# Designs tried in a protein design chat: miniprotein binders against b1l550. Part 59

Target 1, 279 residues: b1l550
Amino acid sequence: MRLPEELLERARDIHSEAPSHRIKLDRVGSFGLKVPVEFKGFLLLAEADVWVSLPEGRRGVDLSRQVEAIYELSNPPKDPFSLCREAAISLLEKLNYADSSGVSIRFDAPLQDGESLKYYGVEISSIASDEIINKIRVEILGMTACPCTAELIRAYKSSEIAATHTQRSLGILEVSTKAEHPDPDKLASIIERAMSSPLRTYTKRPDEGGLVIRSLSNARLAEDVVREMIHLFLEEFGHLPEDTHILAAVRSMESVHMHDIYAERSFSLDEIRKEISSH

## First folded at step 22 (miniprotein)

Design hb11
Fold by ESMFold2, fold request of step 23:
Structure hb11 (fold): chain B 279 residues (1-279), chain A 89 residues (1-89)
Amino acid sequence: as target 1 above (279 residues)
Amino acid sequence: SEFTVEAEINGVRIRIEVTINGREIRITVTIEKDGRRIRFMYIITDPEKLAKYLEEIERIIKLFGVDPEEVKRLIEEVRRMIEEILERL
């Protein structure tokens, strides 16, 4: 059943009224929207959230306009980073009573892995007000090998055979900046290169042996994985604005423990440069 | 090298500031409509991405309900000036 459109003329415009409690809201929006995106030639189904601020004098947000804003821009499917930045600005322009808007988009990014694909997690956001702040979080699994156990085993046997525990570790880079979103493949590459070895979708036995040997040759503490991530990040992205904020972290699912190990560092580019140059 | 292009299209004021340092192109866009100002930037280190980001800037300016042909001419002017500077470098 479709109601007569003439009812719109008679009904109160509830969302434009003043609320009984005049309190500004920071984020009012639609969460969990499904949007198509195009990434490196792949058509992916992403999950998006959209929101705007709501001034204390306005009772509600025109939610239809919010949803329309992102869906108009998502057809035909486009690059998720462009979609994110454009939608945040569109929301602020279309809902001119708001003083800020935001968009987040989440998807699994494909990477070539021999003759197959593997995936890593990406979440991006754009927050628009007088300026635009763009954030990207990349999560990718790799392999780490413990150097402390390797040395202990080597010393115990006085042997040339290296052994240690190896495990999957989740590497995390999160970047918040006034510039456009960093390339997620470069962030994923930084994380993988900081670890002992990459993980593969599958391997045949000779290749599997090679990955294990590589991991033993590149044994690293979780702390040093984070330090290497930071070093590599600065080489690739040191050009970003000085107030760019970064979080680098690793969660190691230690195979010989009942618990995980976690290391992280947050910093601005300004802060880390001063720290490094002070030595 | 550094330049600024300004325009007013259908009551919307647009300012595009470009700084070129070697292979790094910084583009800062300021759009003002009805007393509201929005400012955003790109730092382009891969020249193959220049066209992509200029097209995005064009689409963003068009979101403000302005004449698309005037926006296109503005972006083409910016592109020509960038390419001229890059040719000399």
Scores: ipSAE 0.765, ipTM 0.927, lowest interface PAE 1.0, mean pLDDT 89
Fold by OpenDDE base, look of step 22:
Structure hb11 (fold): chain B 279 residues (1-279), chain A 89 residues (1-89)
Amino acid sequence: as target 1 above (279 residues)
Amino acid sequence: SEFTVEAEINGVRIRIEVTINGREIRITVTIEKDGRRIRFMYIITDPEKLAKYLEEIERIIKLFGVDPEEVKRLIEEVRRMIEEILERL
């Protein structure tokens, strides 16, 4: 049932009224939208959040206009990065009472793995005010082999390749920059290369054996993985602005313990360059 | 090499600042409308992506309700200037 449009002429614009309490809100918007995006030839249904700030003198945000803004830009489907940046700016322009806007988009990114697909998690955001800040978080699973146990077994058995316990590890790179979002495939690759070995969707026996041997031959602590991620990141993305902020982290789901091991480093490019140059 | 292109279209002031260092192209766009300023930046290390980001910039500027043909001309000017610099390198 649709109400008569004539009612709009008689109804108060509730959103434009002064609130009972004149307080600015940082974020008001629609969360959990589903938007189509195109990524590497795949049409994906992504989750999106859209918001703007609300000045103290306005009771509510025009939520319909927010939703309209992102869907207008989503047809035809485009890459999620462009969508994110364009939508953040569009929100700020369309809702002129706001001094800031934001868009977040989440999806699983397909990654080719031989004849199959694997994936990594992506969360991107763009926050617009006087300047635009772009943020990307990439998460991908890999495998780590413990070097400590390997060393003990090597000492005990005098084996060239020592057995050790292996586990799944989640690698995380989060980047906030005034530049465009860094390439997510490159970020995922950095994480995989920083681990003992990547994971595979399927393996034939020879491939599986090779993967395990590679892992054992490249045993790494969670700490090693984080340091390697940082190193590889600097090689690939050292051109980003110096005020670019990075979080590199690993969560290792240890196979011999009931708990996980976690390691992280948060840094700016300027900070980490100074640290490395001092050594 | 660096250059700046400025335009005012339908009361919207647009500034595009370009810095080229080797194969790195830095583009900073500033849009001013009704007393508000928005600034955003691209750092392009792959020249093949230049077209993509210029198209994005064009779309973004159009969000401000400016004449699309004038925006197109502006972006083509920027493209031409970048290409001329890249050809000399």
Scores: ipSAE 0.842, ipTM 0.945, lowest interface PAE 0.6, mean pLDDT 93
Fold by ESMFold2, fold request of step 23:
Structure hb11 (fold): chain B 279 residues (1-279), chain A 89 residues (1-89)
Amino acid sequence: as target 1 above (279 residues)
Amino acid sequence: SEFTVEAEINGVRIRIEVTINGREIRITVTIEKDGRRIRFMYIITDPEKLAKYLEEIERIIKLFGVDPEEVKRLIEEVRRMIEEILERL
């Protein structure tokens, strides 16, 4: 049943009224939208959230205009980073009563793995007001090998056993900056290179041995994985604005424990440079 | 190693500030319409991405409902000036 279109002329516009409690809201929006994006030639179905601020004098948000803003920009599908930045600005332009807007987009990014594929997690956001703040979080699994256990085993009965426990570790880099979103592949590469070795979708017998040897030759504590991520990040992204904020973290599923180990460091580029230059 | 291009298109004021330091290109865009100002930036270290970000800037400016041909000319002027500076370096 479709209602007569003429009713729109006579009905109250509830959203443009003043509310009985004049309280501004920080985020009012549509969450869990499915949007098509194009990433490195792949067409992916991403999850998106869109919102705007709501002033104390306006009762509601024009929600259809929010959804319209991101879907208009997603047809044809395009780069999710461009979509995120453009949609945040479009929301402010289309909903001119708002002081700020935000867009977040989440997807799994494909990554070449020999003749196969693997993936890593990406979540980006853009918050627009008189400036735009771009945030990206990258999560990728790698392998770590424990150096402490390796040293203890080396000392035990000379040279008969070359071993230590290895495990999956989830590396995390989160960057918040006034510049455009950093390249997610570069962030993922930084995380993987900080690990003892990358994970593979599959290995054949000759390759499996090599993977284990690489991990043992590059054994690292979770703490040193975080430190290495920071070092590599500064080499690649030291050009970003000084107030760029970074979180580097590792959650390691230690194979000899029933629980995980976690290490993290948050910093601004200005802060970490002063810390390093003091040594 | 730096320049600014300003334009007013259909009542929208646009300022594009470019700083080139070696191979690093910093572009800051300010758009003002109806008393509201929005500022955003790019720091381009990969020359293959210059065209992509200039196209994105063009699309963003067009969101403000301005003449797309004038926006296109503005962006091409910025691109030409960047390329000329890069050729001298």
Scores: ipSAE 0.773, ipTM 0.928, lowest interface PAE 1.1, mean pLDDT 90
Fold by OpenDDE base, fold request of step 23:
Structure hb11 (fold): chain B 279 residues (1-279), chain A 89 residues (1-89)
Amino acid sequence: as target 1 above (279 residues)
Amino acid sequence: SEFTVEAEINGVRIRIEVTINGREIRITVTIEKDGRRIRFMYIITDPEKLAKYLEEIERIIKLFGVDPEEVKRLIEEVRRMIEEILERL
């Protein structure tokens, strides 16, 4: 049942009324939307959050307009990064009482693995005010082999290829920049290359053996992984603005312990360059 | 190489600043409407992506309710100027 449009003339605009308390809100919006996006030829259903700020003199936000803004831009489906940036700006334009807006989009990105697919997690955001800040978080699983156990076994058995414990490790790169979102596939590749070996969705017996041997021959601590991620990131994305902020992290699901090993470094491009140049 | 293109379309002021350093193209867009300013930036290291981001900039400017044909002409001018610089490098 649709209510008569005539009721709109009789009803108070609750959202435009003065609030009981004149307090600005930082974020008011709709969370857990599903929007179609196109990524590398795949049509994906992504999760999205949309919000704006609310001035002290306004009771509520026009939430329907927020939802309309992102869905208008989602038809036809487009690149999620473009959608994120465009939607953040659209929100700010459509809701003129807001001094800031934001959009977040989450999806699993497909990655070709032979004749199969693997994936990595993506969370992007765009925050619009006087300037736009873009944020991307990429998470992908890899495999690590412990160099400490390998060294102990080598010393004990005098083997050229020392056995060691291996585990899945989650690598994380988070980048916040005034530029456009960095390429997610490049970020995922950096994480995988920083590990002892990548994971495979399927393995043939020779391939599985090769994967394990590679991991054993490239044993890395969690600390090694993070440092390698940072090194590779600087090589690939050193052109980003100096105030670009990065989080590089790894969570290793250690197979010999009940707990995980975690390592991280947070830095700006300016800070890390100064650190490296000082050595 | 550096250039700036400015336009006013239906009361919306648009500034596009382009800096080209080797293979890097930096585009900074500033839009001013009704006393509000929005600035955003692209850093393009792959020339093949230039078209994609120019199209995005065009779509973004159109969000401000400006004449789409005038916006198209503005972006075409920017494209032409970038291409002319790239051809000389």
Scores: ipSAE 0.841, ipTM 0.946, lowest interface PAE 0.6, mean pLDDT 93
Fold by OpenDDE base, fold request of step 23:
Structure hb11 (fold): chain B 279 residues (1-279), chain A 89 residues (1-89)
Amino acid sequence: as target 1 above (279 residues)
Amino acid sequence: SEFTVEAEINGVRIRIEVTINGREIRITVTIEKDGRRIRFMYIITDPEKLAKYLEEIERIIKLFGVDPEEVKRLIEEVRRMIEEILERL
């Protein structure tokens, strides 16, 4: 049932009223929207959050305008990164009482693995004010082999390839920049290359054996993985603004323990370059 | 190489600043409307992506209710100037 639009003339605009308490709010919006996006030829249903700031003199946000803004830009489905940036700007333009806006989009990105698919997690955001800041978080699983146990086994039994425990490890790269969102496939590739080996969705017996041997021959601590991620990131994305902020992290699901091993480094491009140049 | 293109369309002031250093194209867009300013930036290292991001900039400018044909002409001017610089390198 749709109520007559004539009611708008009779009803108070509750959102434009003065609040009982004159307090600014940082974020008011709709969370858990589902929006279609196009990514590398795949049509995906992504989860999205949209919000704006609310000035102290306004009771509420026009939430309908927020929802309209992102869905207008989602038809036809487009690249989620473009959608994120465009929607953040559109929100700020459509809701002129706001001094800031934001959009967050979450999805699993398909990644080709031979004749099958694997995936990595993506969370992006764009925050708009006088400037726009873009953030991306990429998470992908890899495999690590422990060099410490390998060394112990080598010392106990002379072997060309020492046995060691292997486990799944989650690699994380989070980047916040004034530039456009960094390429997610490149970020995922950096994480995989920093691991002992990538994971495979489908393996034949010879392929599985080769994957394990590769891991054993490239044993890495969680700490090694993080340092390698940073190194590879600087090689690929060193052109980003100096104030670009990065989080590189690994969560290793250690197969010999009930708990995980975690390592991280947070840095700006300026800071890390100064650190490396000092050595 | 660097250049700046400025336009005022339907009361909206648009500034596009372009810096080209080798294979890197930096585009900074500033839009001013009704006393508000929004600035955003692209750093393009793959020339094949230039068209995509210029199209995005065009779409973004159109969000401010400006004449779409004037925006199209503005972006085409920017494209032409970038291409002229790239051809000389």
Scores: ipSAE 0.840, ipTM 0.945, lowest interface PAE 0.6, mean pLDDT 93

Design hb11
Fold by ESMFold2, fold request of step 23:
Structure hb11 (fold): chain B 279 residues (1-279), chain A 89 residues (1-89)
Amino acid sequence: as target 1 above (279 residues)
Amino acid sequence: SEFTVEAEINGVRIRIEVTINGREIRITVTIEKDGRRIRFMYIITDPEKLAKYLEEIERIIKLFGVDPEEVKRLIEEVRRMIEEILERL
């Protein structure tokens, strides 16, 4: 049943009224939307949040216009990064009483892994006001091998024994910039290359042995993984604006402990360049 | 090399600033409508992505309710100027 359209002429526009308590709100929106996106030939159902700011003099947000903005742009399905940036601007244009808008989109990004697939986590956002700030967070699992235990075992027999504990480690790169979102595959590659070895969806015995040997040959502390991520990031993305902010982190799910180890560094490009040039 | 293209389409003022340094293409777009200004940028290091981002800029400008054919002509002019500079390199 659809109500008569003529009711719109007689009903109060509740959203445009002044509120009884004149308090600005920072984010008013629709969260947990399912939006189709196209990524590397895959059609994915991503999770999206959309919001705008609400001035102290306006009672409510036109919520249907928020949802309309992203769904109109998502048909036909397109690149999630383009969708994110375009939708943030569309929200601000459609809801002209807002001084800022935001969109976030989350999905698992497929990655070729031999004859199979693996994946990494992606969350992007775009926040629009008089400028646009684009943020991307990439998370991917890799393998780390502890160099401390490896050294103790080597010293124990004074020999060629190559053994240590290996574990899954979650690498994280988060980038906030005025430029377009960095390529997520490049961020994932940086994280994997910083680890002792990548993970595979499946292996045969010779390939499994090779992964373990690679990890033992490339043993790294969680701290070293973070430092390597930063080094590789600067090589790939040093061209981004100087006020670009980065978080590099690793959470190591230590196979010999009941708990995880965590290391992180956050910085701006101008800050880290000064730090490196001083050594 | 660098250049700026400015246009006004249906009361919307558009400024596209382009800087090309070797392989790096920096595009800054400023759109002003009804006293509100928004500014965004792209730093393109892969020239094969140029067409994709120019198409995105075209779609963004169209969100402001302007004549789509004039926007298309504006973006084509920017593309031609960028391509001319890149061919000199």
Scores: ipSAE 0.766, ipTM 0.925, lowest interface PAE 1.1, mean pLDDT 90

